# Designs tried in a protein design chat: VH-VL binders against q9umr5. Part 56

Target 1, 268 residues: q9umr5
Amino acid sequence: SYKPVIVVHGLFDSSYSFRHLLEYINETHPGTVVTVLDLFDGRESLRPLWEQVQGFREAVVPIMAKAPQGVHLICYSQGGLVCRALLSVMDDHNVDSFISLSSPQMGQYGDTDYLKWLFPTSMRSNLYRICYSPWGQEFSICNYWHDPHHDDLYLNASSFLALINGERDHPNATVWRKNFLRVGHLVLIGGPDDGVITPWQSSFFGFYDANETVLEMEEQLVYLRDSFGLKTLLARGAIVRCPMAGISHTAWHSNRTLYETCIEPWLS

## First folded at step 16 (VH-VL)

Design qm3
Fold by ESMFold2, fold request of step 17:
Structure qm3 (fold): chain C 268 residues (1-268), chain A 123 residues (1-123), chain B 112 residues (1-112)
Amino acid sequence: as target 1 above (268 residues)
Amino acid sequence: QVQLVQSGAEVKKPGSSVKVSCKASGFTFSTYYISWVRQAPGQGLEYLGIIIPEYGTANYNEKFKGRVTITADKSTSTAYMELSSLRSEDTAVYYCARGSKWFDSTPYYMDVWGQGTMVTVSS
Amino acid sequence: DVVMTQSPLSLPVTLGQPASISCRSSQSLLRYTGNTYLYWFQQRPGQSPRRLIYQVSNRDSGVPDRFSGSGSGTDFTLKISRVEAEDVGVYYCMQGTRWPPTFGQGTKLEIK
């Protein structure tokens, strides 16, 4: 018998997008209860991430309660940030594997089709003017926008990412770190052919410095200061990296080779 | 200094398998992408697949999916490509080539190539 | 898959004269980050391919400055300002922007 699996989708997404992933799980782990949460679909995925976190929290509580032996999370794109926040705010979560499918864990700094659709006159170089305002923080994309050239604005204005990364002081930082560290494994999945997450290394907690040189996780201040538990988690041997070339952003949950290599081993 | 040395030529019958080795030296094998490319006699180059030896994560050109398997042995700094269910059209020189480090954005950089391994499929 | 089309496929050239090889892709090779992963390889008779040019226009170490690459989007060019006898071989363009990497058909350069 296998632990239940909870799936959290990304921006402009819905539960239907995961039909292939469900088929793979059913074939390799028959009898696994898989729940693809159907909250904040489509345009609703633009709601503030704290609102999404609250809604997803309410949905996962009964699932976790029915499975005292633990559950697994598979969280795609923006959904990986929702899931990381869930791990921080839930004092009583029982997540074994948190599987992060190409999620912008250190933020996003890239011109994308959906960014151009939402803010057609904006570019990554000037989007900080919108995103680092109270109005901009009402959009999910701006909640994890991370402009490496306006770090002071990011640190002061971010209502979500700077908080869950422990980059700005807040009264819950110690409790959130403790909760996050209860996860069994953090499985990081991503690759250079993604085409959306910018830099793609954000999926592995890498990010740009001020010169747009990508620094790895172990070079980030949030890692070095262990602000939310990454250094502790890595030292515990609980961080699994599974990079794969040749996968585009919309294909991470519909590629059999990716599933068998990076996901299947963690669904026991 | 940086070198990729491949195993010797092979003659195979249709329906059998071949496994070509690619031994690396002069660089940190585990952290670099290794690609496989082939060239039929008198023809152009075609891409087979890629691996990150550190993680064992391989991916394959759809054309060869189900017949090609790429692996790596970190202890011997050796990558392998195995092609099964061989056909006469699989007669080619098979090359390994080095890409960038896995954390960089240029996996298909292919700055260093092996000498090639001739595989002949004949009944 | 991105189709890479080279022209000409056969290129006889007089020693000391310029040579130009065209490579066209079926889709733009420009990434959203502003990078274009277009490469040129040279294969001398009986040898493995050797990379000459990476990312459109950057010469590898040890490649003579008579080789230059240019282009953008879907259209790319390799130029040899003065062909020498050692330049005989087959030249391939390759794209690494979109999975899977794909090669042009090759251009066989010969001295006439």
Scores: ipSAE 0.828, ipTM 0.910, lowest interface PAE 0.9, mean pLDDT 92
Fold by OpenDDE, look of step 16:
Structure qm3 (fold): chain C 268 residues (1-268), chain A 123 residues (1-123), chain B 112 residues (1-112)
Amino acid sequence: as target 1 above (268 residues)
Amino acid sequence: QVQLVQSGAEVKKPGSSVKVSCKASGFTFSTYYISWVRQAPGQGLEYLGIIIPEYGTANYNEKFKGRVTITADKSTSTAYMELSSLRSEDTAVYYCARGSKWFDSTPYYMDVWGQGTMVTVSS
Amino acid sequence: DVVMTQSPLSLPVTLGQPASISCRSSQSLLRYTGNTYLYWFQQRPGQSPRRLIYQVSNRDSGVPDRFSGSGSGTDFTLKISRVEAEDVGVYYCMQGTRWPPTFGQGTKLEIK
């Protein structure tokens, strides 16, 4: 039998967004128990990411307990960060494949419709004033806002991304790294035509330097320092990169070609 | 010298399949996008699909309804385009073209083109 | 799909005179990152397409400076300041901002 699949949605999403993915999985892997976690839907997805992590943890624990052979995680957009944090705080997870589906794993720095909705008068260059404030960090989007021009503020004020990345020292860094390294495979999916994730390379742990030049994962300090295990995962062949052109942000979970190429191989 | 060299002309019957090759030289083939474009006689250009050889990730113009398959062999630095269920309307010169590196934001850069492969579909 | 509309489709030009080709897109070609992926290609008779311009206004190496690209949003122009005999062929605009990439109909440049 196939291992259970747990799906975590993104910002402003619901379980309905994954109806095509469910169909694909059912067709190609019949009998697979797929659970789309219906938590923090819609506007509730703006809740602090640590709060979301706790909620999702409560939901996945019983699923994992019933699946001694392991489970697969498909985590979309913001959900990918939630899942990474989840795997960092859980010392007993049994995740075989963690599929990060177009997630801003290294953060977000760009104007999007999501940001415009939350901060109608804000500009990309000025969001640090809001996001790196105590009240700003009460919003999920700000939890992974990564301003390359205000690195000090990011490192000191980010209550989520900087911590799970191990970019700021904290007492749980070693344990979180150990926990995250329990994952069998980390599958990174994204592409240049996404239209939301900025830069799109963030889905592959690439990100802007101070000059807004996009650097690859291997050039990032988190990799070089192996602060949360990326270097170790890569070394043991546990990181899979699956970039694809021609996929918009809202289509990553509903494109058959993408599914067959980047997702299906890791559901066995 | 950076170049793409394609396979020779093909004559096919309706309903059959054709597979065109595109061999790259002068650059690291696996890390670049490779696109396929066709041009019917006396007509304009039409985009077929794209692939990243390093990862084998291909995407297609939906207009072709699954008739197109794009693959790549990194060991030989060769990309392939297969078109099935051929019709007379598929008669065209087929081109491969190089895009940017996959980590760049210009997959459809198309700075280098193959010489083209004429595919004729006739009964 | 984004529709690319070129004008004119036929362009007879006297040697030494300037030429201008218009390309209009059905949607803005400005990407969320601030870049515009509009390309111009030249196809001489019996040859493969050759890229002349990338990202609206950047000339490829080896392209004479008499070729220039301009525009923004949905309206783009290729200009040839002084047409030469070697410029005979079909010119295509292409957008690479949205999937799938799409081409204009082509403009056939001929010498009068």
Scores: ipSAE 0.938, ipTM 0.960, lowest interface PAE 0.4, mean pLDDT 96
Fold by OpenDDE, fold request of step 17:
Structure qm3 (fold): chain C 268 residues (1-268), chain A 123 residues (1-123), chain B 112 residues (1-112)
Amino acid sequence: as target 1 above (268 residues)
Amino acid sequence: QVQLVQSGAEVKKPGSSVKVSCKASGFTFSTYYISWVRQAPGQGLEYLGIIIPEYGTANYNEKFKGRVTITADKSTSTAYMELSSLRSEDTAVYYCARGSKWFDSTPYYMDVWGQGTMVTVSS
Amino acid sequence: DVVMTQSPLSLPVTLGQPASISCRSSQSLLRYTGNTYLYWFQQRPGQSPRRLIYQVSNRDSGVPDRFSGSGSGTDFTLKISRVEAEDVGVYYCMQGTRWPPTFGQGTKLEIK
């Protein structure tokens, strides 16, 4: 039988968004038990990411316990960061494939229409004033805001991304790295036509330098220092990259071609 | 010398399939986007699809989904476009074109084109 | 799909005179990153398309400076300051901002 699949949604999202994905999985892998976690839907997706991690952890633990052969995670957008943190804090997870579906794994630095309505008086260049305050860090979006022009503020004020990346020293860094490395495969999905993730290469652990030049994963300090295990995962062939052009942000979970090419191969 | 060289002209019956090849030279084939475009006689240009050879990830114009398959062989630096269930209206010159590197934000850069492959569909 | 509309479709020009081709898109071609992916291609008789301009106004290497591109949002223009015999062919605009890429109908430039 196929391993169970657990799906984690993104910002302002819900389980309903994954109806097509469920259909695809049912058609191609009949009998697969798919659980779309119905937690922190809609505006509740703005809750602090650590709070979300705790909630999702409580939901996945029973599922994992019933699947000794392992499970697959499909985590969309903001959900990809939640899942990465989840795998970092769980010392006994049994995740075979962690599928990061268009997630800002190295953070977000963009003022798209998707975010503008939430911060109508803030431009991309000024959001650091809000996000790197104690008040701002109570919102999920600020938990992975990564301003390349204010790296010092990011490193010191980010209560989520900087920690799971091991960019700021903390007492759990070694243990979190060990836990994350339990994953069988890390499948990174994204593309240049996303329209929301900025830069889109963040889905592949690429990100801006101080001049807003996008650098690859292998050029990032988190990789070079192997702070949470990226270098180790790559070395043992556990990282899979699946970039695709022509996919908008809201279509990653509802495109048949994308599913067959980037998701389906990892659901065995 | 950066260039794309395509396979020769094809004559096909309706309902059959055709597979056109595009061989790259002068650049690192696997890391670039390759697009396919066609042009019916006396008509404009129509986009078919795209692939990243390194990862084998292809996407298609919805108009052709189900009939077109784009693949690539990194070992021979060759991209392929296969069109099935051929119709008379599929008669056209088919072009391959190079995009940017996959990690860049210009997949449809199309700075280098093949010489084209004429495909004729007739009874 | 984004519809690209060129005008005129036929462009007879006297040698040495200027030429102008308009291209309009049904939607803005400005991407969320601030870039505009509008391209101009030249196709001479019996040849493959050749890119002349990328991202609205950048000339490719080897393209004469008599060719220039301009515009923003939904309105774009290709200009030839002084037409030469070698400029005969069909010119296409193309948008690469939204999937799928789409082309204009083409403008046939001929010498009077």
Scores: ipSAE 0.946, ipTM 0.966, lowest interface PAE 0.4, mean pLDDT 96

Design qm3
Fold by OpenDDE, fold request of step 17:
Structure qm3 (fold): chain C 268 residues (1-268), chain A 123 residues (1-123), chain B 112 residues (1-112)
Amino acid sequence: as target 1 above (268 residues)
Amino acid sequence: QVQLVQSGAEVKKPGSSVKVSCKASGFTFSTYYISWVRQAPGQGLEYLGIIIPEYGTANYNEKFKGRVTITADKSTSTAYMELSSLRSEDTAVYYCARGSKWFDSTPYYMDVWGQGTMVTVSS
Amino acid sequence: DVVMTQSPLSLPVTLGQPASISCRSSQSLLRYTGNTYLYWFQQRPGQSPRRLIYQVSNRDSGVPDRFSGSGSGTDFTLKISRVEAEDVGVYYCMQGTRWPPTFGQGTKLEIK
C-alpha cells in the first residue's frame, strides 16, 4: 500500500484548492489516504506561524501514528515553511518525502497582491518598519519576511524564519537540525513564472544578497554553516530540485504536467 | 562557439509521429532552458514548449493538447521534440532555442537558435 | 494567452530611410519583479530568427546601433534609423512575461 499523504495549504488558502491534486493522486496511486488539513484557512492563515505549527502538529501526530512505515508531506507556499518548522520541532516524525511546493523557504521580499492586501500603502522597501516590530510579527507573512537591506533587523526580530534557519542562536538549534535531518527526501519545487514568491529562487533556498543579486543555495550562510542540515541533506542525496517554467503560483497544485514530473515520483 | 544544430528534414504521414533533435555545443547544456518553436510556411512563429535538461522538467503550450513531448539527454547535450498524431497543419519548420540558465528569470531568452528542421506532413 | 499585435504587417522602405514597427500586447508585460520581457527578432529570408533586442531596449551583441527598442506596459516600438539592404526580412516581437510566450504576426520589411 502507498504511504499516506498529508497536504498543508498556503496563505489565504483552503483544502478546496487541492481538489485537482487529490484527483491526480487517486488516479495514479489508488488507495492512497490523502488528508488535506483544514486548519488556519483563509484569513486565519495570517496567524503567527508558530501557532500554526502547533495546530498542524496536533493534526499530523495521529496520522503519523497510524502510519508506522512513514508519510509524505505536500506543503504549498506558506505551508512549506510550516512543514519545515514542523519537522524541526518533532523528534519522532516519520516523513519520507517532504515536498515543498513553491514555498518561500528562504523568505519573501517582494510586492505581491497578498502584501498589498495586508499593507496597501507599503512597499517592500519600507515593510521592515512594520514586519520587524512586535506587532508585525503577529502576522504570518512577516514571520518569513527577509529584507536583504536590513539583515540586522531580520536576524534580531524575525521570530520564525531566522530561528528555523539557525541564523540566530537559540537553545534548540542543534535539536531542530537533528530532527529535520530525519526526513528521507526534500523535494523543492518552484519556477520563474510563479508571480508571487520573490525571489522565486527562494523555493530553492536561493535569495538576495545586499545588492539584490540572487545567490544559490550553496552560497547561503545557512548552507555553508549547515545550520539546519541543508549541506548534510545535499551530501547524502536527499535534496531534489524540480524547477519548471510556465507555472503560476496558484497552479502548482493543479497542473497535471507538474504533478507527473515533480510530485508523483515521490509518492511511491 | 555557442550553437544549436538540429536534425534533418522529415516527411511524415498523417497520424504518425516525428522526433526532432537539437544538439548543443559551446555551453553547459544541462543548465539552460531549451525552447521549441515552429513556423508554418509563410506564417508566423508559434511556441511549443520548454525543458530544463538538468532536471528533465518540461512544460507545454496547451494548444497542442498533449501531442508534444520534449525531452533531453544531458550526456549528449541533445534536446528532443516529439510531435504525435501529425496533421497536415503540423507542416512547419521547427526550431530549438536557448533560454537563460534555469536559475535565472528569463527562461524564454532565446538568444541562440537552431537552423530549423522542416517537417512535412502529407498523405 | 497574451495577444501580440504588430503594425504594420508590410513595411516597404526606401534605402537610407528610417523604419518603425509597433507591437502592442493585450496585457501588460510588466512582471511582478519590475522587469518587462519583450523581445524583437529578425528573420532574414531562408534563415532562422535572430534576436535583436531583449527586455524592451537592450541590443544583442553584434546588432547595429541603428536598431533601437522602446516602450512600456503594452506598447512597444522597434526603430531602424537608416534601413540597409541587409535589413530585409520579417520582424517579430515576442513576450516572455506570461506563459506561454507569444509572438506578433510579423512585419515584412522590403526595399522599395
Scores: ipSAE 0.949, ipTM 0.967, lowest interface PAE 0.4, mean pLDDT 96
Fold by ESMFold2, look of step 16:
Structure qm3 (fold): chain C 268 residues (1-268), chain A 123 residues (1-123), chain B 112 residues (1-112)
Amino acid sequence: as target 1 above (268 residues)
Amino acid sequence: QVQLVQSGAEVKKPGSSVKVSCKASGFTFSTYYISWVRQAPGQGLEYLGIIIPEYGTANYNEKFKGRVTITADKSTSTAYMELSSLRSEDTAVYYCARGSKWFDSTPYYMDVWGQGTMVTVSS
Amino acid sequence: DVVMTQSPLSLPVTLGQPASISCRSSQSLLRYTGNTYLYWFQQRPGQSPRRLIYQVSNRDSGVPDRFSGSGSGTDFTLKISRVEAEDVGVYYCMQGTRWPPTFGQGTKLEIK
């Protein structure tokens, strides 16, 4: 029998978006119990990420309890940050595969034209004025906003990303790292044709330096200092990279070639 | 120098398959995208698909209805393109071309091309 | 798929005269990051394509400065300020902004 699969959706999303993924799992792993968590749908996905983490934690506890042999997480876009925080805050999670589908794991630095009704500006160079304020941090997209030109403001103001990355000091850092390191495999999926995640290499823990040159995971301070366990996981062979060209942001969970290559092998 | 050298011309019957090789030299093969492109006689260029040899992650133009398979052998620095269920319309010169490194944002850069492999499909 | 339309398809030119090739895409080639992945290739008879211009306007190192690329959005142009005998061949534009990459039909440049 196959381990249960828990699916966590992204910004402005709902469980229907994953219908093709569910079909693929049913075909290749018949009998697998798949739960797409139907929380914080639509505009509710703008709620602070710590609020979302709390709600998703409450939902996954009974699923994990019924599956002592372990579960798999498939977490899409913003949902991958929710899931990474879950792995840190849950002392008793039993996640084998954490599958991150095009998630902004090192943050986002892209224009927000789709949110111009909410923010006074949508230009990425200006959003730090909004996002690095107490008002801005009440919105999920600002919780992982990462402006490479205002790193001191990011480190000061981020209520979420700087904490789960171990970039801002807090008393739970050691416990969170220990919890995160209990994951069996971290499967990173993304690609250059995504069109939304900026830089797209954020899905592989890459990010801009001050000149907007993308540095890979192994060049990041959080990796070098092993702040939350990336260096340890890589040394164990627990990090799997599965980049694929030709997939847009909304198609990661509806492409059969991507599923067969990057997802299927990790759903034992 | 940086180069891509392809296998020789092929003559095939309809319904069969063909596998074209593309051997790389002068660069770290595993970390660069390899694309495949074809050109029917007297016609323009048509994109087939792409691979990252390090990860074996290939993607394909839907136009070929699952008939194309792209693979790579890192130990020999060789990419392969296999086209099955051949039709006379598949008669073309098939090219491989190098893109950027996989971590860069320009997979379709195509700065280096193979010499081409003529595949003729006739009954 | 993004359709790339070139004009003219046949371009006879007198030596030393300018030449201009247009390429129009069915949708914008501008990426969110401000990049436009529009390329120009030259194919001499019986040879593999050779890249001339990358990302709209950047010449490859071995390409003479009489070649220039320009444009934005959906409309792009390759210009040759003074055509020389070695310029004969077919010129293709290609977009790499949206999957799958697509090529224009080609423009055959001939010396009159």
Scores: ipSAE 0.831, ipTM 0.914, lowest interface PAE 0.9, mean pLDDT 93
Fold by ESMFold2, fold request of step 17:
Structure qm3 (fold): chain C 268 residues (1-268), chain A 123 residues (1-123), chain B 112 residues (1-112)
Amino acid sequence: as target 1 above (268 residues)
Amino acid sequence: QVQLVQSGAEVKKPGSSVKVSCKASGFTFSTYYISWVRQAPGQGLEYLGIIIPEYGTANYNEKFKGRVTITADKSTSTAYMELSSLRSEDTAVYYCARGSKWFDSTPYYMDVWGQGTMVTVSS
Amino acid sequence: DVVMTQSPLSLPVTLGQPASISCRSSQSLLRYTGNTYLYWFQQRPGQSPRRLIYQVSNRDSGVPDRFSGSGSGTDFTLKISRVEAEDVGVYYCMQGTRWPPTFGQGTKLEIK
């Protein structure tokens, strides 16, 4: 039978959004137990990401315990950062495929309607003043805000992304790297028509340099230093890239062509 | 010199399939988007779909979903478009066109076009 | 799908006179990054399409400077400052901002 699948949703999202993905899995992998975690829905998705990681950890432990042969994670948007942190903090996770569905893995540096709603005077050029403060870090979107023009502030103030990327010293960094490296495959999914993730290449661990030129994963310092295991995973053949044009941010989990091409092969 | 050279004209019967090739030269084929576009006689341009040859990730205009298949062979630097269950209204010139590199943000750039392949569907 | 509407569909013009082709989209073509992926193509008789203008106003290499593109949002224009005999053909606008890419109906430019 097929390994159980655990689904983690994104910002301003809920478990209901994944009904089409559930249908696709049922059609191609009948009998698969799929759990869409119903935690931190809607505005609760703005809670600090470490709080979300703790809550999702508590939810996944019994699921993993009942599946000693392993599980798969499908983690959408902000949820992909939650899942990457889970892989780092769980000494005993048994995740085979970690499927990162249009997730801002190297951070976000883009104006969105939800940022304007939350911070009405904000622009991407000035949001660092809000996000790189203690009270700003109480919001999930600030936990992965990554301003390429204020790197020293990012490195000092980030309570989440700089830590899980190994960009700031942390007493558990070695253990987190070891835990992350136990994943079977890292499947990176995203594309140029996403419309929200900025740069969209963040879904592939690409990101802006100081001139806003997008550098690929293999050009990033966190890759070159192998700070949390990306270089090791790539050398092991464990990183799978699946870019696809023509998919908007809200459609990644409801597009059959995307599912068949990028997700289905990894749900053994 | 960047070029896209397509296969020759085809005459097909209704209900059959056609597979048009598009051979690339002068650039790193695997890393660039390849789009397919058609033009019925005396008509405008119609977008069919796109592929990233490196990853084999194709997407299709929903109008043609289920009938069109786009593939690529990296070893020969050749993209293919196959259209099945042909009808007389599929009579058209079929073009391939190059987009940007997949990691850039302009997949539909279409800066270089093939010469076109006439497909005629008649009994 | 974003509908692209060109006007006029037929454009007879006197040699040496200016020509203007309008292209309107059913939705804004401004991407969240500030880019607008609006393109103009020329198809001379018996030839494949050739890109003239990319991203609203940038001329491709080898395109004469008598061609210019302008516009924003939903309203775009291709201008030819002084039409020459070699300009005969069909002109298409295309948007690449939203999947799937869509073309205007084409504007057939003819010399009177």
Scores: ipSAE 0.828, ipTM 0.909, lowest interface PAE 0.8, mean pLDDT 93

